# Miniprotein binders against q9vhn3, part 15

Target 1, 154 residues: q9vhn3
Amino acid sequence: MDPDDDLVLENEAEEIERLQLPEELKKPIDPEEEDERVARIEFNCSGCEMHEMVHYFGRKPPFALGVIYPEDNYVMRDPFQPPPPRWQSKPEYYIAMGTKCSICSKTVCKDPGCSFYYTASFCLPCGKEELKNWPPEAQARIRKQMSVSQGRQT
Below, E stands for the ipSAE of ESMFold2; O stands for the ipSAE of OpenDDE; V2 stands for 0.75 times the mean of E and O plus 0.25 times the DockQ between their complexes.

## First folded at step 10 (miniprotein)

Design M5 (at its last look DockQ between E and O 0.36; V2 from the best seeds 0.61)
Fold by OpenDDE base, look of step 10:
Structure M5 (fold): chain B 154 residues (1-154), chain A 106 residues (1-106)
Amino acid sequence: as target 1 above (154 residues)
Amino acid sequence: EEDPSETVIVIIVGDDPEELEEALEEIVEEAERLGAEVIIRIEDGTIVVLVRNLDEEDAERIAELAEELAERLGVEVEVVIVEGLSEQEAFRLAWELLYRLEEEKE
């Protein structure tokens, strides 16, 4: 267990405890939330031409209630949010745009043509080098992903 | 572009926070061992876990573990294995499933 794994589990446990607290302890949406509606973080994928302004970078986007990522993600509010189903009290739609490569720290989108995940996120160039060190089963899966992404670029 | 990998959606429902935590921890540990991406959503006593970037064999392992946890810990578990879904689509599907389960209990 890497020391980072214990920190993730502790944060999840704390969040379970926090969400079981009565709604009355949910601090009123601070006026700081109005500032959260404006996308101020630049997202540029190093693998493609995707360029967007996003609302959040981190593991726990405040507008995606209860969502926890294993790594820091670029997350935006979905501007095309469909009306919530009748059963959903607060549907907040969001889009996870991407993350940073764990090796070179370049920003990449979640498209299979730009990145893949195995224990962490990788850009395709860094991942291809690391792939040689992984179990054969993992290598086979990632090679399959790369083949599918290359077939659509043609 | 659709991710060719499989995603396991695990929905965990229970009244005991300790049982929910234990179930979550065991799913996360197994997913990490497999090198899978784990995205968690916790809301009002329900945990939705997305275990992503799996092959068919590993997806079945996660599903089997989830079923075992339900029996051992006494939590309610629903498991769905899906292919080619985005994170957003997977969470949407999870919520649709939860809603159907609640309607069937009424």
Scores: ipSAE 0.759, ipTM 0.905, lowest interface PAE 0.5, mean pLDDT 85
Fold by ESMFold2, look of step 10:
Structure M5 (fold): chain B 154 residues (1-154), chain A 106 residues (1-106)
Amino acid sequence: as target 1 above (154 residues)
Amino acid sequence: EEDPSETVIVIIVGDDPEELEEALEEIVEEAERLGAEVIIRIEDGTIVVLVRNLDEEDAERIAELAEELAERLGVEVEVVIVEGLSEQEAFRLAWELLYRLEEEKE
């Protein structure tokens, strides 16, 4: 037993139950498809207290076929929505939760009080420093966005 | 409360993959020059591009480029500028527009 490791599984009973699959579910599973159904990636926003388990980190989530993001995104499958009707050719039941700040690599959600996008995603502290180097029009737009979100925070 | 950012939804339809790729590349290049977030969804013969976080002037610039590409490359283009939509809302609108256009052609 090793409780001194932050990554150690603390609940052996839950671990055993997860490893015991029904016989019907033993059919061959594409590992990429399996990862879509298992939310194993921890998402903690550094700008607020949002904490979620998500399914994917990257630019091309397999459960959102055909979608390409400009940056790696933390993407979760929405477990509460029914499967799409057959006439829809694309999955639409997903949520892009957030990204990593392009400067400090801290995880941030997409809430305007935590991050914004201009050429890349930035957490607010890093974005405020980088903003000074941008064209005046962009600076004005981004400062207005932050002013609205700051009012929500206070 | 005011969200000054706009999203340009560009729907590109064509039967020549090279023309579709050229149209996509030109839109993405201009959108990235403007600092916009570009989210792409590709399906056979159809490309949907969301160009997000633009002001009004830049959104019009992207829309004008898309219309010019349609004329120059011979692809079909539909362009819509919207305010304050989420990514999912924008894609849903794009597919509803495509579906309605196909119904009108039938």
Scores: ipSAE 0.623, ipTM 0.836, lowest interface PAE 1.1, mean pLDDT 76
ESMFold2 (binder alone), look of step 10: mean pLDDT 75; pTM 0.719

Design M6 (at its last look DockQ between E and O 0.64; V2 from the best seeds 0.00; counts 0 for: pae E 1.7 > 1.5)
Fold by ESMFold2, look of step 10:
Structure M6 (fold): chain B 154 residues (1-154), chain A 105 residues (1-105)
Amino acid sequence: as target 1 above (154 residues)
Amino acid sequence: DEGSETVIVIIIGDDPEELEEALYEIIEEAMRLGAEVIVRVEDGKIVVLVRNLDEETAERIAELAEELAERLGVEVEVVIVEGLSEQEAFRLAWELLYRLEEEKE
């Protein structure tokens, strides 16, 4: 038995209720998370050494009202587009850069060479190890996705 | 990203209970598949991005969404796309929603 095995999957329906997405959409925004003028959060991808300054870390970026992520994301405003009025959130005005690996907590970007998502985000080293514990159909799906991505890199 | 599918589900309805039930069922199935779910909520409208699927699992989500439209009486638009970023998928969903609203006027 692997002590890191996710026991939550044994009660999927009951665990889904813990997400409380409708209730999450009603939560007030933390003032620190509302500072849209300055990119003061450092984002360092452990998989590709990408270093960026971003505007927000969390599930409900204030400059993307109405949008909620399943995990905390490092999110920045798109630097090549003018900001919309604050009361109007258009998805093309932000970029979700990455998240933290659900196993080791290292920061990873969303590049398929650095991380992938299955139930949560994983860096490649942790994800490749955890992949062996997933249902066979999920393993096949993720392996196929990774092989296509690697074949595109020359 | 390449070889991965995103299902864009746009749910429109006048009854918040029906919208919430449709959203909940899509999220439940997406989580069973291990897919990433990103939600955007607007008055009377919900956009759901279900990401990191393959063709088979994307079809499962699309079929569920169409079943929900019939069963719950909500209006649903479903699009399956390959290789789009989150930003590109939301942009497409915005354009689709705009066209749907123009048609209903």
Scores: ipSAE 0.535, ipTM 0.781, lowest interface PAE 1.7, mean pLDDT 76
Fold by OpenDDE base, look of step 10:
Structure M6 (fold): chain B 154 residues (1-154), chain A 105 residues (1-105)
Amino acid sequence: as target 1 above (154 residues)
Amino acid sequence: DEGSETVIVIIIGDDPEELEEALYEIIEEAMRLGAEVIVRVEDGKIVVLVRNLDEETAERIAELAEELAERLGVEVEVVIVEGLSEQEAFRLAWELLYRLEEEKE
């Protein structure tokens, strides 16, 4: 087993552990969450001009019932949908805006013109450099995604 | 758009251990592929989104999900969709879940 395989496996195990179902998912939505309706977290994409106020930054947005991300996400409530009645376990509509680049920590939106994901999220500049270190199959997939995003900008 | 496929895996079951096992196997495969996985869990139901796949990798995840249903005895529904946002994919998953529940009633 190449030492690189062990590192990947350890990272996978940690990632799986992070994705473990929080025991707290059974907790009823605390009524004190009324203050969470105001977006107080600034989101600014380093790749584009997108600037928004969001409600949450993390892996488990409380208003997105049971949703778990592999990485910290900037998440906002959908402003166009009224909150579901407290008695209805209807999924609250939310929008995941973006993440931080795993290398340079710059904030990027989820638009293919700003970021891509392979094992982690990358901004385009960092990802292009890392791409050289990935398996050929992975490189091909990411290049296809990048080509599609560039075609939409033309 | 080539390379922007999402696999929606819906896992339904009464045994939390079986559900967890199915979820972990999907996550492990997705991680091997370097794909983004987003999970939503609600009372005996799990929706897994495996994002940004090409057609070949999407089919691989779908095949795994089907195999898991047979081996673990969980109910699995798989849909491969192209060009959907996370929100749209989850919406579709919930619509599918609703239809599945109505068919059982």
Scores: ipSAE 0.596, ipTM 0.853, lowest interface PAE 0.6, mean pLDDT 84
ESMFold2 (binder alone), look of step 10: mean pLDDT 76; pTM 0.722

## First folded at step 12 (miniprotein)

Design N1 (at its last look DockQ between E and O 0.07; V2 from the best seeds 0.00; counts 0 for: pae E 21.1 > 1.5, pTM E .739 < .8, other shape alone 4.783 > 2.5, placed apart)
Fold by ESMFold2, look of step 12:
Structure N1 (fold): chain B 154 residues (1-154), chain A 109 residues (1-109)
Amino acid sequence: as target 1 above (154 residues)
Amino acid sequence: DFPEEDPSETVIVIIVGDDPEELEEALEEIVEEAERLGAEVIVRVEDGIIVVLVRNLDEETAERIAELAEELAERLGVEVTVVIVEGLSEQEAFRLAWELLYRLEEEKE
């Protein structure tokens, strides 16, 4: 397959931003905007029992034009920032809490004790099995990462 | 009047290169130094990109890790982006790592 979307992120975001700005700027506070910014999606990490309410799950949060994730992410608004206008959103205003495992679809946070990333995200059980398919160098580094994370149970 | 935070600084290192052996060597040296310093290390490996978070450092040791990363970039010919941050949770540090990675994609265009 030739086509890949890795390099297209800015172009797509710029077009979307231009088309929506006049309407978004002139409208009063929209109940739909308020609904999309309310944290109503439950995030439960299967690996560490973390529980949070987040604002969005997916690649393109509607409240943050120009922000596109490589994988579906559970996205939370930064509690220390007021929400910016949609056309001025930056990744720094949002927190990607976690993803779904590429194999079993279990929800996992980004803690290395809960998930790994190698071309895609994996939970620990699936990642340990997929490790066997990876280059030996990558296997060694990830195993070392797991050893350090296990030592942090104090 | 007293230390801001007990070892709470994080060094975010993004390593980009075309040669897997150079990437692995850079990663190995950073991990070894972080282990000598007793730091927490979180690694993400992507095709051509390695992201390392080195956590629970004081200011002096965080600067040592950042200096090592810059030295590796010069010595190994890999591209390195290094940021030192303080007082961030693990999720907040991942957010900044994601932001740095996104900015690298923009520059590549």
Scores: ipSAE 0.000, ipTM 0.075, lowest interface PAE 21.1, mean pLDDT 65
Fold by OpenDDE base, look of step 12:
Structure N1 (fold): chain B 154 residues (1-154), chain A 109 residues (1-109)
Amino acid sequence: as target 1 above (154 residues)
Amino acid sequence: DFPEEDPSETVIVIIVGDDPEELEEALEEIVEEAERLGAEVIVRVEDGIIVVLVRNLDEETAERIAELAEELAERLGVEVTVVIVEGLSEQEAFRLAWELLYRLEEEKE
């Protein structure tokens, strides 16, 4: 009964454990590789029934190169853009949907029936009240713009 | 549903020049005047070209911005192209600006 047979069996089990290729922990594709193309910001106009998902809220949308707004805007990538003209190096298609009223902070679209701009964006209710504090020339200009927007709803 | 076209007038100002300081000064003066008028100013800077959209204007205020832009061209030595448009969206105004710029560059070659 040769004593040498017992030593061989213990070494095979340790070698099998070493040959277990570390399961490459497929790092879960961090679901945070948020496809920057997916619109994740909800836009709801307080003045109308417009509801859209947008890509950005701020003054400098990263997908609209070099564009700077005076105030934070809701901006979406335009999915329906025609192919860029041959002279455009980068197709940057975006739509500015709207902003927040400077007084009440409600979200409003750029439609003249929902908002207007004078020094800042206003929803129509807040803007109509604030209008009384503006110079007469500014009041006349804004009233003219409002009249044109109301004529189309009819 | 997308916002309807703005019935107000927009002044498109295209500023081109070799001196960044002159370009910055021109931009600042346009922005200051537009702010004084209470107009919305949207700026796009790309490859040394500045496109300024001055929006929410009436005809009289649009003409004032256009006159200022022309004065700046003479005083600062920058090349300024001004177009007054009505009823254009922001995107349409920028598109028009770049189309105009492209045509102007082709005419110089």
Scores: ipSAE 0.684, ipTM 0.878, lowest interface PAE 0.5, mean pLDDT 84
ESMFold2 (binder alone), look of step 12: mean pLDDT 74; pTM 0.695

Design N2 (at its last look DockQ between E and O 0.71; V2 from the best seeds 0.00; counts 0 for: other shape alone 4.694 > 2.5, SAP 85.194 > 70)
Fold by ESMFold2, look of step 12:
Structure N2 (fold): chain B 154 residues (1-154), chain A 117 residues (1-117)
Amino acid sequence: as target 1 above (154 residues)
Amino acid sequence: SPWEELFERLLEKEGDPSETVIVIIVGDDPEELEEALEEIVEEAERLGAEVIVRVEDGIIVVLVRNLDEETAERIAELAEELAERLGVEVTVVIVEGLSEQLAFRLAWELLYRLEEE
């Protein structure tokens, strides 16, 4: 075993936390409110020219009360309005922009020319290769969806 | 407004030729609601569909997306069977090409109409 490395890591982590203690007391700021209104996460689709700043990456955006995604999504919110209560939310309050491809981890938007969903999200190159391994009924369904998407883009 | 213009531009890129099943589950017993949700999610995952859920007290809205007509009917049939078996109220709508946010909006409109009855 390497006790010097273990001890150094433990000590440095604890000392870093102690050293990060603020010397000057700042006014209390509600970090949840500030985080929700500021778009700090860069979203760049690898399949097209979409480039946006978004507010959240995960499954449960706090500004979309009660919403749960099956995978981590890049989600943008209206920065000018507070999160709406319960069922009074306007449908235009937020947008799920895209995800990471489950194979290559490249960021892709929701446009059917950039990604599609079957069990997980895939960029088109990875998804076309994975499609060959899916059940025949799923292959037929997804190929039909891609054919319609191709016609819409041309 | 600047936000509404951005939203509309981005929504145009989300255009989806597939079918979505909107399932609205209403009930007083959280265990019955959770069981209904779990069965819908399990079947949707077996079909490879994307499942997006909105949960509130006594109400669950489930969007099952990236389906075709045949698989959408399978989800709708399951949802109706669950209503009968578990004693929850279920409303099911199949839509084509609707964005996630607009599907939740439709669910909200349906709930509002049902509450007035």
Scores: ipSAE 0.780, ipTM 0.885, lowest interface PAE 0.6, mean pLDDT 79
Fold by OpenDDE base, look of step 12:
Structure N2 (fold): chain B 154 residues (1-154), chain A 117 residues (1-117)
Amino acid sequence: as target 1 above (154 residues)
Amino acid sequence: SPWEELFERLLEKEGDPSETVIVIIVGDDPEELEEALEEIVEEAERLGAEVIVRVEDGIIVVLVRNLDEETAERIAELAEELAERLGVEVTVVIVEGLSEQLAFRLAWELLYRLEEE
């Protein structure tokens, strides 16, 4: 039983450890920067089938330079637009998708078939009930908007 | 892009039958700009209109939405009066039947034209 057989096994284990390619230090993509570009807020309109992931819910979307809404809005930015170089203020395209009904808090898009605005946003069912309490001029305006939106759904 | 597809889908949706007034206010005095903005916002709120505001680099863009023709004209007249009284430069555009997205696009295009002049 020749003593030389034990030396060969120790060298193979050391060679396997050397061949472990250093785990490419995936540069930690600053999880904060990648995180801000991913749409994480679910938008689902109660009036239609529109369903999207959006980036912001509030009155002041940080990616929409200086924009202020009267109410909390679901806001999407263009996820595919490269960040403008720091020296070029290219306007970022963004879209306000919708809001919450001021009465029932259901999410609605800004389509005339799903919501309307008078002093606040309303879904159509809630707004129709509230309409009776508004000034005649406001009622006329909203009725006109509703008639046009209903005529197109047919 | 998925964004472009979404945008196209939104454009295919029938535009808001209401009128939108785009007001661009330019001036050197921030106090005058603020006063102009406040007066437009107050009138718009009195009318029950949706007001979206952008303030950047001494330029204010106000979108007053959900108006009829008469109320749109009233906002436009107010904006013009403010220009004369406060000494600010005001550009007013009344647009019918535009979606919010198109109104924003138009506002941005107008801003770029004003910046290039």
Scores: ipSAE 0.592, ipTM 0.833, lowest interface PAE 0.6, mean pLDDT 82
ESMFold2 (binder alone), look of step 12: mean pLDDT 71; pTM 0.646
ESMFold2, look of step 14: ipSAE 0.764; ipTM 0.875
ESMFold2 (binder alone), look of step 14: mean pLDDT 72; pTM 0.653
OpenDDE base, look of step 14: ipSAE 0.588; ipTM 0.832

Design N3 (at its last look DockQ between E and O 0.42; V2 from the best seeds 0.00; counts 0 for: pae E 2.4 > 1.5)
Fold by ESMFold2, look of step 12:
Structure N3 (fold): chain B 154 residues (1-154), chain A 106 residues (1-106)
Amino acid sequence: as target 1 above (154 residues)
Amino acid sequence: EEDPSETVIVIIVGDDPEELEEALEEIVEEAERLGAEVIVREEDGIIVVLVRNLDEETAERIAELAEELAERLGVEVTVVIVEGLSEQEAFRLAWELLYRLLEEKE
């Protein structure tokens, strides 16, 4: 890798002009992008007492560039990371908080004590009933996962 | 708290979008048949697929399919099976592996 010393020493003014442009070159940000940075969607897990405001509900969160979920997820921007500069587009950190149960539509977080995934997301009550209809090998796998997450041995 | 489920990370690299999409479709179809959660991240010439909530046997099945697709379709495939990683940790590992592979080929 080339050291940046030569760029700073020989092109200092040019680099500063590129990075520190006058305010008139600060075009207004895209209102849609600014709106996405505001957490407007309420997330309340029905399986625990977690509640939070999140930024997105859907399969393709725009601030998690390129990510596609198999079902709608409640997704928030990582509150510890600042957004990237307007003139740069980089992926941000994000947190997928949870989904809606595919049977009852109640909101559940991704904690194993509140939900699990097999073909779709289920809250524990609906999933335990639906599990009876799955192949025996899948039933065994899911029961084992549920027992570990709840401190039980299966 | 121990999570017994496994994640298969499949990194697909190629120049032909049609071949990339065909490889992705076959992996997704098999993963869905197994009931696994599939999370996809697409960028130009690179597709990263996370196939989650598997056990050892089903994870090996996905890995075997991915290797077969690489031979049949001529795409470059890297497959790794991990246990206990979050979605974001799995993507981070996938990109670290990709960067190392690109540096070795340079």
Scores: ipSAE 0.437, ipTM 0.754, lowest interface PAE 2.4, mean pLDDT 76
Fold by OpenDDE base, look of step 12:
Structure N3 (fold): chain B 154 residues (1-154), chain A 106 residues (1-106)
Amino acid sequence: as target 1 above (154 residues)
Amino acid sequence: EEDPSETVIVIIVGDDPEELEEALEEIVEEAERLGAEVIVREEDGIIVVLVRNLDEETAERIAELAEELAERLGVEVTVVIVEGLSEQEAFRLAWELLYRLLEEKE
């Protein structure tokens, strides 16, 4: 009765590891295939209760061809786009929602009740403080705009 | 709520890109001096400039400058002063005006 049947069981464990099908490296969803139509940037106005998801924050929204802002703007694609006139090659309907205050960096919408612009965008509190430093003509213009916006809220 | 401020829509058309650029630069410089928000759209050799957050007096100044630039640089300038329009509405109006102008030339 010959002793030689030492079945070397040791090699089975290494073969099982090789048969692990390479985890299909889920190709990183090409960030370029991220549906550019999905709004992923949160916009929340510090001056009012406006809250929206927007598509872009910057000076040159890619879906608004050739548009350049002086400051970074929160820009959304308009979902309710009327069909473009036949002469427009691409419907570029967008809405600029707002910006950041140049002083305190709080997000504000473009509503006169939340912000105003003079050389830069300001929230109303910061702008009221800076207004004193501006030329008298500029002060008069901004005060007029503020008075009209406040009169409509009443 | 309608923005009580005035917007000057400037449409610049010309065959020479350098003249267009110069016209744009001068409008931007004046608008910046006035502290106005300037939004520019350039497409197919047409420049649309929105100068926003103006009062009546400052809007007239921008309009006068645009007219002067047309004469000096030989560019075609169309200027419209509008009240209470959103950016989107202003651009829409600009394009509508531009198409009318193009149809009149054809």
Scores: ipSAE 0.687, ipTM 0.883, lowest interface PAE 0.5, mean pLDDT 85
ESMFold2 (binder alone), look of step 12: mean pLDDT 74; pTM 0.699

Design N4 (at its last look DockQ between E and O 0.70; V2 from the best seeds 0.68)
Fold by OpenDDE base, look of step 12:
Structure N4 (fold): chain B 154 residues (1-154), chain A 106 residues (1-106)
Amino acid sequence: as target 1 above (154 residues)
Amino acid sequence: EEDPSETVIVIIVGDDPEELEEALEEIVEEAERLGAEVIIRVEDGIIVVLVRNLDEEDAERIAELAEELAERLGVEVTVVIVEGLSEQEAFLLAWELLYRLEEEKE
């Protein structure tokens, strides 16, 4: 019974114990404790001074049942909810604040003075450049929007 | 600030989910071809489609398509063209219309 066999077994057991990183069971933050009512996403429009905290960023806000956007939207729960129609069991009032520009990814609100939509959302600077590539009818519509938005800033 | 663009509200009601889906798909395809923003709400067999950022001509095209789909697929379609409404206002209007339509059927 050669004495050399005992030394190898003790070293492997100590190495296994060291590799037992304490499973700090990161208690799953009970998703229920995330007060879904607290807006935690910052929304800052790059085109204006609009700054808001919103509840969701994506295509399908969970508090707006069945709503699907073509692009990721910043969406907040409406704090000033009108009373729901009697036929709606769950009043889901929300406000879509804005999106990201499809070209430069800057956040913009849905105000005609900050963005427009044609096939995708654009900030005004990027949209003005892309406009040249669009059908004449689309160009005319967007130009009209820009003219109206500029007239109100004066 | 009122959006100078037009929004078409399309309300699709039907008993056959496949017909509803087909109607939705065709509206979405046309809207995308026009470069319009399409916001969809599906709840309890009712589809509300907001087709936004349209001019008057394109809004009429969407409305005509919706009416054609109603005839072809046998779905009930209500179409309203509105100007200067927010998304929220448009959905509220859609629900008000739905409620009125239900009351008229009872």
Scores: ipSAE 0.728, ipTM 0.897, lowest interface PAE 0.5, mean pLDDT 85
Fold by ESMFold2, look of step 12:
Structure N4 (fold): chain B 154 residues (1-154), chain A 106 residues (1-106)
Amino acid sequence: as target 1 above (154 residues)
Amino acid sequence: EEDPSETVIVIIVGDDPEELEEALEEIVEEAERLGAEVIIRVEDGIIVVLVRNLDEEDAERIAELAEELAERLGVEVTVVIVEGLSEQEAFLLAWELLYRLEEEKE
């Protein structure tokens, strides 16, 4: 009834992100533009049970003209469609759902109980380990942010 | 869900693309030094910058830089510090402010 003692390859690949994804994931000139309006990208937050289908992953969502993020974001069209600002050239609204953790690449939503941003986005477990390397002022700010988040999740 | 940290909304208006780019670059550089998340929206002669996840002291530093850039570079700058607004709410506020400012000039 004992498990085998076969050799287990426990070498962890630290260079998990050697492969680089192109900035654009959309098709060229002969496009399927109506297909882009269907939410086909799965978003599952690793920190909570949120699951949504979103329309875009990247830094420059095409339906949010002119918007540029510092990291790749999972972005969806706003299902509520509030009134557009009076000077906006296009009436589409959007929601940025979340990002990938800069350390482990797990997908996390923007809820402070699941992730936070300091220089990059971090899931809470990776961020807690990394904050030890940050300036003292940043450590204090992030610890305060986490304590407020824990109080709200009771 | 609302973000509990402070956001600085910087609205930069100008006709010279080089001046707009200079102003944007200086704001982004300082924001990145502070570890802040920077989200940008660019439209015809207008740049809106959201500098997010700041404490009050750092938010004031960004606001002071933005006002100094207006004087030095000759661009028009409007700065607002807000708490508890989402990204979309902050952009909506920025666009409403722009609309009001255009009405005041006539």
Scores: ipSAE 0.617, ipTM 0.834, lowest interface PAE 1.3, mean pLDDT 76
ESMFold2 (binder alone), look of step 12: mean pLDDT 74; pTM 0.699

